VH-VL binders against q20498r280to473. Designs and how they scored, part 8

Target 1, 194 residues: q20498r280to473
Amino acid sequence: LELTDLYMRTGKKVPVIVEKCCASIEDQGIVTGIYRQCGIQSNIQRLRAKFDSGAEPDLHEFGQRDIYSVSSLLKQYFRQLPNPLFTYQAYPKLIEAFEKEDSLSEKVESLRFSLETMPEAHYRTAKFLMEHLTRLCKSKSLTDMTSKNLAIVWSPNLFRPPPTLNGADTHLLSGLNVHTAICDFFIENSESLF

## First folded at step 4 (VH-VL)

Design n1 (framework fv_relatlimab)
Fold by ESMFold2-Fast, scan of step 4:
Structure n1 (fold): chain C 194 residues (1-194), chain A 118 residues (1-118), chain B 107 residues (1-107)
Amino acid sequence: as target 1 above (194 residues)
Amino acid sequence: QVQLQQWGAGLLKPSETLSLTCAVYGGSFSGYYWNWIRQPPGKGLEWIGEIDHSGSTNSNPSLKSRVTLSLDTSKNQFSLKLRSVTAADTAVYYCARGDLYGEAFDIWGQGTLVTVSS
Amino acid sequence: EIVLTQSPATLSLSPGERATLSCRASQSISSYLAWYQQKPGQAPRLLIYDASNRATGIPARFSGSGSGTDFTLTISSLEPEDFAVYYCQQHYDWPLTFGQGTNLEIK
């Protein structure tokens, strides 16, 4: 289900699965390699099925036993969105704004403008996730996950070029690793961007 | 050793509300889903629904409009209410424990026969 | 919902023989399948979970195999106490569903 469709049905700006997983990870996920280490596939699949059916499982107990499955579930959820978190529609504008030779303040302003054009559900969920990752970075001495490390593991789940882009353009963007760079920028500057 | 003991009214008239309770001995609610399953005479098993220690529930869509699951942490018990019963609800009702990682049921109550007749 | 079909409906065997019971899912359930034994007047007893893991206290003669849509419960050498009804159950997705059962009866 699209984020906007879910928002229209529930009235909630941020999906329950995102809210619950982030809360569990901030409570129990200050551990080595959070988001880098894989969870157990069967646990991820069962938790996902519960959220998809409309249930709201309590992740506090689950997170105490297996926080890596909770973090893996959250990454999978974003990866499998039909329209990526930062949307196919906003993608070209975000990349253009990020790659311009601008001062930091000009780049923030351009990116903020592009982010504000996203549908409400995408904007609010992006804000929620980026702020969550910014908070996790404060614990990098314990987790061994810097903003760059988090961007490396997260960017493939958040950014996809529109299907209408030709193969050469898609290859070029992937080869330049721009998705990791813009994700790292968002984590470091979430308070200014959202 | 964790045990489940269940009780409730066994004879109901059509339109009444079925009420069953299951007590948990030797363990806590945390880390598990607490389930209700029924079996009509001579037939197979049907899952009714589940509740976790926080009170979060999920129910079989075929029964969801009539099912209420609740938890009483002070008494260490969980309960099923099924409203507007008909003869089709005649069955043995079981409570059972499933872990958070899988809903295979490792511990079951003894069962309660519920008969709905006029 | 995911439909589980068990075969045969009835299996007639003698003590000492091997029993093979089948469960087929209407869609892939990976390895999220459990097997139960039920005797008259009793609650079901968990035998196998996650397709092949034997539950605590279950004799080694019981084994499970399979993945995807096709699953098998095998009893290598039947004991008199093994004659009962057997149910499979998927724990892949909600609603949780059971097969219709296989009645293992003595010849």
Scores: ipSAE 0.000, ipTM 0.461, lowest interface PAE 14.5, mean pLDDT 85

Design n10 (framework fv_pamlectabart)
Fold by ESMFold2-Fast, scan of step 4:
Structure n10 (fold): chain C 194 residues (1-194), chain A 121 residues (1-121), chain B 107 residues (1-107)
Amino acid sequence: as target 1 above (194 residues)
Amino acid sequence: EVQLVESGGGLVQPGGSLRLSCAASGFTFSDYYMSWVRQAPGKGLVWVGEISSSGSTINYAPSLKDKFTISRDNAKNTLYLQMNSLRAEDTAVYYCARELGSDLWSGFDYWGQGTLVTVSS
Amino acid sequence: EIVMTQSPATLSVSPGERATLSCKASQSVSSNLAWYQQKPGQAPRALIYGASTRATGIPARFSGSGSGTEFTLTISSLQSEDFAVYYCQQYDDWPLTFGAGTKLELK
């Protein structure tokens, strides 16, 4: 289900699965390789089925047992969104703003403007996730997950180029490691961007 | 073969305390979540609570959260239920049960024979 | 909590007959449902888990079906050893809950 359709259906700006997973990980996910280590596929499927049915499982208890399945579930949720978190529509503007040779403050201003044009559900959920990842970076000495490491594991789940890009533009974008770089920038500067 | 043997039941006065034990054998005890389930005479089954394989997570039925304590000693392959402030309504056969699989919540694949706790003056 | 309702409370049948026992949940439990058999003076014995999977050593005459809120345990060609109380249990959410039981007795 699209993020915007879920928002219209529930009135919640951030999906309950995102809120519960992030809370569980912040409470119990200060462990080596959080988001890098994989969970157990059957546990991920079971949790996903509960959320999809409208249930709200207690992830505090589950996180004590298997936090890697909680973190894997959250990544899978974002990866499977029909319109990516940072949207097909905003994608070209975000990449363009990020790649300009500007001062840090100018780059932040340009990106903030582009982010603010996203649909409300996407903006609020992106703000929630990026702030969550920024908080996790405070524990990098324990988790061994820097903002760059988090960006490496998260960027494939958050960014996809629009399917209507022509062959030449698609080739240029695919040749760049820009998704990881922009994600790392968002984690490092979430307070200024959102 | 998997075996679970409860002990420690008996007659207790109201307001008293009692500790039940469940001795496990025939499997790697430290790999399994374990539960306590009780059954009042002539009544149905009621879940008391569970404890994770390491003992770090313990979940209780809401009505029993402040009177019972579940613990385990993996070195001794033993599960415990500490029962405090006992009342007549706690009279029941208490079963220990092994949780099935690695699911978030689980049913039970093996049960002990139970130990009777009678709370009476 | 999720309330489990079993019906009938008592079912009178003869050996060789088919018995059908019902279990209903107050909200969806997916397929996270188990069935147990308890004979007088004995501990419960696992019969079915995941709504339809037979536990180890359970005869083929026992079968479970259903999903969501409505579940059935069927015993084909009843044998004398099958007269017992049967309980359903949901393990979809905390706290774990059981039905009140269905007593299967000789007609």
Scores: ipSAE 0.000, ipTM 0.462, lowest interface PAE 13.4, mean pLDDT 86

Design n11 (framework fv_daratumumab)
Fold by ESMFold2-Fast, scan of step 4:
Structure n11 (fold): chain C 194 residues (1-194), chain A 120 residues (1-120), chain B 107 residues (1-107)
Amino acid sequence: as target 1 above (194 residues)
Amino acid sequence: EVQLLESGGGLVQPGGSLRLSCAVSGFTFDDYAMSWVRQAPGKGLEWVSAISWDSGSTYYADSVKGRFTISRDNSKNTLYLQMNSLRAEDTAVYFCAKEIPYGSEAFDIWGQGTLVTVSS
Amino acid sequence: EIVLTQSPATLSLSPGERATLSCRASQSVSDYLAWYQQKPGQAPRLLIYDASNRATGIPARFSGSGSGTDFTLTISSLEPEDFAVYYCQQYDSYPLTFGQGTKVEIK
């Protein structure tokens, strides 16, 4: 299910799976390579099935045993959204705002305006996730995951260019490198952007 | 704190019935699939039956299909095994076992077992 | 059903020696394989799950390896309390099945 449809059904702006996984990772996930190391596929699939059925599993006990499956579940959830977290509709505006402005303050203001055009569920979930990753960065000496490292593992799960932009536009590939840069910027500046 | 306690075992005649119970404490019972595993005297382990966390799925070994019924009452934190048409080869210690957290039917917590003897 | 064959049936060793136990599946179980230890009069104790992950509280001398159809449980240096029966179990598909067991006994 798309994020806006889920919001309409549940009344929750941030999905339960996102809230519970982030809480578990902040509680149990200060470990080497969080989000970089993969979890156990069978655990991920079955835990995902519980959330998809509307259950709200207690991730405290599970997180103590297998936090990498919790972090992998969360990345998979975002990767599999029909409309990415940073929506197909907002994508060209976000890339333009990031690339056009050179000064920090102007880049923040331009990106903030673009982010505010996103549907409420996408905006609030993006805010929630970015703030979570910002907090996690404070433990980089223990996790070996800097904002850049987190951006490398997270950006493919959050950004996808629209299926068609311009016919035979070769500039599409340049956006692949900027995905990591914009994600890193979001993690470092989440307090100013959201 | 975490404990599985089986009860209901005993001596029954061939063709008889018996109901086993497993009382659960120390974890959120309705988050986990549960199984019954048996062991005949001096023999190895044999999986008997499993039930999903919500009772939506049940599975049985071919040797017990149509005779045994697994069920659970999440409000009472109790797992059951109803055994009908018992045979001498059903004589075994029956263990209640909890799956490891979320999605693998390997068993991290086991009860002490309850002995079922089917004999005339 | 998936048949698990354990070998050897009995392993006679002295304390301090390395024990290597084999479990072979009749068809692939990926890494959905667990190992248990059972002492007389006791319930089984989970040692290893997902082929190689040590369960909580299990000493580092126990290790699991393998995938697909061939699996190994290794005890690097046997302690007196390690002399027991060991079972493998697959959970790739129903019905769940156990191996017939390997008895590790004092030489």
Scores: ipSAE 0.000, ipTM 0.442, lowest interface PAE 17.0, mean pLDDT 86

Design n12 (framework fv_tafolecimab)
Fold by ESMFold2-Fast, scan of step 4:
Structure n12 (fold): chain C 194 residues (1-194), chain A 122 residues (1-122), chain B 106 residues (1-106)
Amino acid sequence: as target 1 above (194 residues)
Amino acid sequence: QLQLQESGPGLVKPSETLSLTCTVSGGSISSGDYYWSWIRQPPGKGLEWIGSIDYSGETYYNPSLKSRVTISVDTSKNQFSLKLSSVTAADTAVYYCARVLDYGWEYYMDVWGQGTLVTVSS
Amino acid sequence: EIVLTQSPATLSLSPGERATLSCRASQSVGSYLAWYQQKPGQAPRLLIYDASNRATGIPARFSGSGSGTDFTLTISSLEPEDFAVYYCQQRSDYPTFGGGTKVEIK
């Protein structure tokens, strides 16, 4: 389910899976390589199936034993969204605003304007996730995950160009650095952008 | 009672594709929250997990075998199958099918087939 | 991949004796470790899962312990039917098995 459809069905601006995974990771995920280390594939799928069925599994005890599966589940959830978190519709404007030769303050203003045009569920979920990642950066001495490191692991799950005649695969390498750079910028400036 | 039974050729020539089927009886492959797995054991050696599949067709493969392995499920026949391509003498083993117990997030093989010996030789 | 090393390769004991089998992981697997018993010509049988939990129908003489990288399977008093090969298995990553420990009659 796309984020807006889920919001219309549940009345929740941020999906339960996102809220619960982020809470579990902030509680139990201050560990080396959070979001970089992979979880257990079978655990990821079982948790995903429980959330998809409308269940709300207890992640406190699970995260205490296997936080890497919780973090992998969250990345997979965003990666598999039919319309990416930052939307196909907003993508060109976000990349243009970020790459433009402009002052820092003008860049923030342009990006904030573009973010505010996104559908409610996408905007609120993006705000929630980026603020979560900003908080994790405060623990970089313990996790070995800087904003740049988090951007490297997160950007492929958040940014996809709109479909083209050559398909998404044709543009994977050309967008690699810009997706990481804009994601790093969002993590470092979440308070100003959302 | 839940039972798993392997079937397929006991002899396969080098470079050919090894094909095995596991038939599940006494329970439904589409019921519950289970994965269905293939494990092998070369003569006189230990166990090696090949891969797992659930009722929807979602697969997980041993990275060392991933390029040669395909596991599929047929819920209408209550079966799941293994194909291993480009076989060599090193693929000679007893092949087992097994159910993976989902005990919350615990994931272990609780019910096994009897095993079938597959010999790769000319 | 996570490599599991079992020791000893062979353990020769008499009925009534205590058996202690070791499994060591190349990296931490938390408590995500199972033990299986295999008799000649038979499929493996799940004994212990999640390091210390007995599977359904498994006698109380079997117990598991350990966490992280070092695990132990203990059989408090060997019965004749316990002479078999024992394998450990981890599920912290894609499943891997140890090389096995053969418990044989002295």
Scores: ipSAE 0.000, ipTM 0.436, lowest interface PAE 16.2, mean pLDDT 84

Design n2 (framework fv_relatlimab)
Fold by ESMFold2-Fast, scan of step 4:
Structure n2 (fold): chain C 194 residues (1-194), chain A 118 residues (1-118), chain B 107 residues (1-107)
Amino acid sequence: as target 1 above (194 residues)
Amino acid sequence: QVQLQQWGAGLLKPSETLSLTCAVYGGSFSGYYWNWIRQPPGKGLEWIGEIDHSGSTNSNPSLKSRVTLSLDTSKNQFSLKLRSVTAADTAVYYCARVDFLTEYFDLWGQGTLVTVSS
Amino acid sequence: EIVLTQSPATLSLSPGERATLSCRASQSISSYLAWYQQKPGQAPRLLIYDASNRATGIPARFSGSGSGTDFTLTISSLEPEDFAVYYCQQHYDWPLTFGQGTNLEIK
């Protein structure tokens, strides 16, 4: 289900699965390679099925035993969104704002303006996730996951270019490196951007 | 040593509700999924559903509308209710445990024969 | 859902012989497959998990192998107590599913 449709059905700006996974990871995910290490596929799908059916599994108990499946579940959730977290609609303006030759403060201002034009559910969920990743970076000496490492792992799950007018599956502004770079920027500057 | 003991066997008529209970001895509900599995006479195994210590459930899509799973932590028991039974529900029913990490059934109850006939 | 197909449906062998049982998955399940033994009137007993790891208390004559879609359970030298029905079960994806079983019967 798309984020805005879920918000309309539940009245919650941030999905329960996002809130519960992030809480579990911040409590129990200060471990080597968080978000880089894969979880157990059957556990990921079992947890996903429970959330999809409207159940709210206890991720505190589960996370104590298998935090990598919790982190893998969260990445999969974002990867499978019909409209990406940063939306097809906002994609071109976000890339343009990021690539401009501006001062740091001007770039932050342009990006913040573009982010604020996103639908409520997308904006609030993006804020929630980026702030979560920023907090996680404070433990990089324990996790071996810098903002750049997190951006490498996370960017493919958050950014998808919209189809071009010529029928191509990708936009001319897209590039693997730019997705990682903008994601890294968002993690480092989440407090200023949201 | 952890053991599962189950009861609730009986003869049911079509349209009635099946009710089975499984008691956990010597162990905690935490860290496991508690499952029901059935086996019709002369046939293979079919997973029915699971419940964890928080009461969160998941059920086989083919049975989901008829299945209710519940947990009683004060008695260390979990239960299955299957509504609107037919002759096709005649089977030996097992309760079983799955560890959060392993996803296979490492502990089984003794089984309960349920017969549905007019 | 993932479908598991076991073959043969029935295997007739004598004590001392080697038994090889197959389980084929409808899609790749990596190594996430378990094997169970069931004797008449009893609950299934876990033999092998994660394709090749023996469960606690299971004799060394039982071994599992395979990955992806093709898996085998081997009993190197059959004992009289090994004649039973054997089921494979995938724990790769939900819902959990079992094969239809292989009946290992004495000649």
Scores: ipSAE 0.012, ipTM 0.559, lowest interface PAE 8.8, mean pLDDT 87

Design n3 (framework fv_relatlimab)
Fold by ESMFold2-Fast, scan of step 4:
Structure n3 (fold): chain C 194 residues (1-194), chain A 121 residues (1-121), chain B 107 residues (1-107)
Amino acid sequence: as target 1 above (194 residues)
Amino acid sequence: QVQLQQWGAGLLKPSETLSLTCAVYGGSFSGYYWNWIRQPPGKGLEWIGEIDHSGSTNSNPSLKSRVTLSLDTSKNQFSLKLRSVTAADTAVYYCARGYSDLIGSEYFDYWGQGTLVTVSS
Amino acid sequence: EIVLTQSPATLSLSPGERATLSCRASQSISSYLAWYQQKPGQAPRLLIYDASNRATGIPARFSGSGSGTDFTLTISSLEPEDFAVYYCQQHYDWPLTFGQGTNLEIK
């Protein structure tokens, strides 16, 4: 289900699964390799099925048992969105704003303008996730996950180029470093961008 | 005080469908998982599957294609249908309440009395 | 699936003796293990959950211990009513699985 359709259906600007997973990870996810370490696939599938059915499982207690399955669930949720978090529509604008401007202040201004053009559900969910990752970076001495490390594991789940009729898949690898760089920038500057 | 009472056909021929029902007394369906577990004669226990108050189900992958779980909240009952039975399905079948605040049954605190199901030609 | 192996298959003891029953998992299940008692013709009865917590109404002589792959159920001083089959069960991952049982019989 599209993020905007979910918002229209529920009235909630940020999906319950995103709120619940982030809260659990901030409570119990200050552990080595958070978001890098894999969870257990069957646990991830069962948790996902509960959220998809409209249930709201208690991730506080589950997180004590298996926080890596919670973090894997969250990444999978974003990766499987039909329209990515930063949208197919905003993608070219965000890449251009990031690459064109050399000064920090001009880059922030251009990116903020582009982010504000996104649908409300995407903007609010992006703000929520990026601020979550910024807070998590404060614990990098305990987790071994810097903003760059988080960007490496997160960027494939957040950015996808628009599908094109000719050769989009052929050039996917050329965009990987840019996706990581812009994601790292978003984590480091979330307070200024949102 | 919670009690589980179960019933259903005990003698089946190969290829038939097994149908069992469990009634819950002294408690509601909400907040728990409702399970079926079987035990072949002289053997250990095998988890079949679970259903919650919303109708969401999980089943043992080895049985998933043959298992249907349902509930009737107005009668406080839940049921198991197992299709295409063979001699390997001969067992005592138990219904049980699964406790969990998480994402599915963790352990079973109340059990039905059991129903012996025999599949023979 | 996670396989649970119980040992011994049969344990012969007298009333008043200490019983120690083992359950080992094919992979680490942390502390997510329960123990059940089953008497002939009866449904299983929950004894221990989360490796070491006694269920409501279970006598103090029953205790559970262990974590990871190795777990133990201990009955400190056997009563006549304790002679039964005992099963362990993991709730770490789906499908939920049980051990094959240990038959505790009178010597």
Scores: ipSAE 0.007, ipTM 0.510, lowest interface PAE 10.6, mean pLDDT 86

Design n4 (framework fv_relatlimab)
Fold by ESMFold2-Fast, scan of step 4:
Structure n4 (fold): chain C 194 residues (1-194), chain A 121 residues (1-121), chain B 107 residues (1-107)
Amino acid sequence: as target 1 above (194 residues)
Amino acid sequence: QVQLQQWGAGLLKPSETLSLTCAVYGGSFSGYYWNWIRQPPGKGLEWIGEIDHSGSTNSNPSLKSRVTLSLDTSKNQFSLKLRSVTAADTAVYYCARGEDYLTGSEWFDPWGQGTLVTVSS
Amino acid sequence: EIVLTQSPATLSLSPGERATLSCRASQSISSYLAWYQQKPGQAPRLLIYDASNRATGIPARFSGSGSGTDFTLTISSLEPEDFAVYYCQQHYDWPLTFGQGTNLEIK
């Protein structure tokens, strides 16, 4: 389900799967290569099916045994959203605001304005995820995952350009590196942006 | 159609390692978890652990430190090793096929015939 | 872990009677419950999965019902071969767990 449709159905601004996975990872996921190491595909699919059916599996005990499947599940969930977390609609504004040669404070203000135009469910879920990743960065000496490392593994799951492009948008297609850069910026500045 | 046949040591002394093997006939390992379940005499069933076709394993936390699961795809077999056995490990041990995790559920069918393991002095 | 409690521990009935066996979960498991029959010296036999679906080859007299925390296995008219131990199993979350069993014995 698309995030806004899920919000309308459940009344929850952040999906249960996102809340549960992030909590499990903050409790059990201070381990080498969190989000970089892949989980077990069958376990990921099993957990996903349970959340999709409205069940709320206990990820505390599961996370103690297989935290990499929990982290892989969360990345897959975001990757498979019909409208990406940062939306097709906000994408051009976010890239434009980020690429401008401005001071840090001016860039933060421009990005904050663009983020605030997103639907409520997308804004709240983005805030939740980015703050989670910011907290995880405080344990980089244990996990070996810096904000740049997290951005590399996360950005492909969060950003997709709109399906229709013209000649002016050709630089967006070559912008895979810019997705990593903007994601890294969001992780480092989540407290100021949200 | 798929059948499981199991074998292994039936009598052990305390501190020894239990070793059991289960052979799969009439089907492939792919798409399923392959499980070990035990039943102490006169008691209920206890799940030990599982292994999939890639060799990925999960074990019951109460047994995790002593359990090793392995898969031999060339022989269509999977195996259980349980270290440092005590009298509490006396049980009938079963291998069983668990449904594919793709459906989000794991019930057991078929089961092996069972192997009685006795740990005594 | 999810604890499954079966009741009664022993049920004494005669052939032709209806049997009702209960399984209660310590937390909601939706419909992710299976039932097994075990006869002395044999491996368990799958009867029901996903709370209410009969496994292949299982007679129509066996039926399962329930959702959430409360589940029931019903045998509409007992045959002599139905006297056995019955176990419920949750396939909702890890570790996979079984109930302690209900012994269905002939009166």
Scores: ipSAE 0.000, ipTM 0.461, lowest interface PAE 15.4, mean pLDDT 85

Design n5 (framework fv_relatlimab)
Fold by ESMFold2-Fast, scan of step 4:
Structure n5 (fold): chain C 194 residues (1-194), chain A 121 residues (1-121), chain B 107 residues (1-107)
Amino acid sequence: as target 1 above (194 residues)
Amino acid sequence: QVQLQQWGAGLLKPSETLSLTCAVYGGSFSGYYWNWIRQPPGKGLEWIGEIDHSGSTNSNPSLKSRVTLSLDTSKNQFSLKLRSVTAADTAVYYCARTHDWLSSEYYMDVWGQGTLVTVSS
Amino acid sequence: EIVLTQSPATLSLSPGERATLSCRASQSISSYLAWYQQKPGQAPRLLIYDASNRATGIPARFSGSGSGTDFTLTISSLEPEDFAVYYCQQHYDWPLTFGQGTNLEIK
């Protein structure tokens, strides 16, 4: 289910699965390779099914046993969104704003403007996730996950260009590098951008 | 006080489908996993699979291709179907409850009485 | 899957004696180990969960200990009703697995 549709059904601007997973990871996820290390596929599927059924589990106890499955679940959730977190609609504006501006302050202004045009559920969920990753970066000496490392593992789950049906798209491998760069920038500057 | 009562056909021929039902009395179906376990004569316990109130299932990989778990929430019942039985499937079959796996209470606190299933020609 | 190995396979003792049953896991399961008692013709009965917590209604003579990979069930003074088969079960992860059982029999 798309973020806006879920928001309309639940009245919650941030999905329960995002809120619960982030809380568990901030409590139990100060461990080496958080978000880089894979969880157990059967555990990920079981957790996903629980949330999809409308349950709102407290993952504190489970996170003590298997935090890597919690972090893998969260990445999978974002990867599988029908409209990506940063939306197909905002994608070209975000790329342009990031690449066009040379100064930090102008880049922040242009990106902030583009982010504010996103649907409310996408904006609030993006703010929530980016702030979560910013907090996690404060523990990089313990996790070995810098903002760059987090951006490498997270960017493929957050940014997708609009799809093409016949393979006549203009997307190049260089687009993957810009996704990582933008994600790294968002993690480093979340307080200014949201 | 929660009680599990089970029933089903106890005598089968090779290649038939085993079908068992377990009814939940005195408690909520929601918030738990409902399990099937079997025990061949003179042997130990083998977990078959689980189902929750939403219909989400997990089964033992060794049995997955032959196992179907289902529930009827209107009757507070859950069922096991095991296809293509052989003499190796002769066992006492139990239904049992676990609390939500996420709470770490993934142990069986309530059991049905058991049903002996014999597969012979 | 997590494999549980119980020892001894058979333990012969007399009423009043102390029984010690072992269960070893193929990987660390922290404290997430349960013990069940099964008498002939009956369903298993939960005795201990989380390695050391007695289930409701279980007599104080039953105690569990251990963590990681090595676990023990102790019956401090055997009653005639305690002669049964005992199974350990890990409740750490899916799929659920049981040990092969220890048969506690009268000498």
Scores: ipSAE 0.013, ipTM 0.540, lowest interface PAE 7.7, mean pLDDT 86

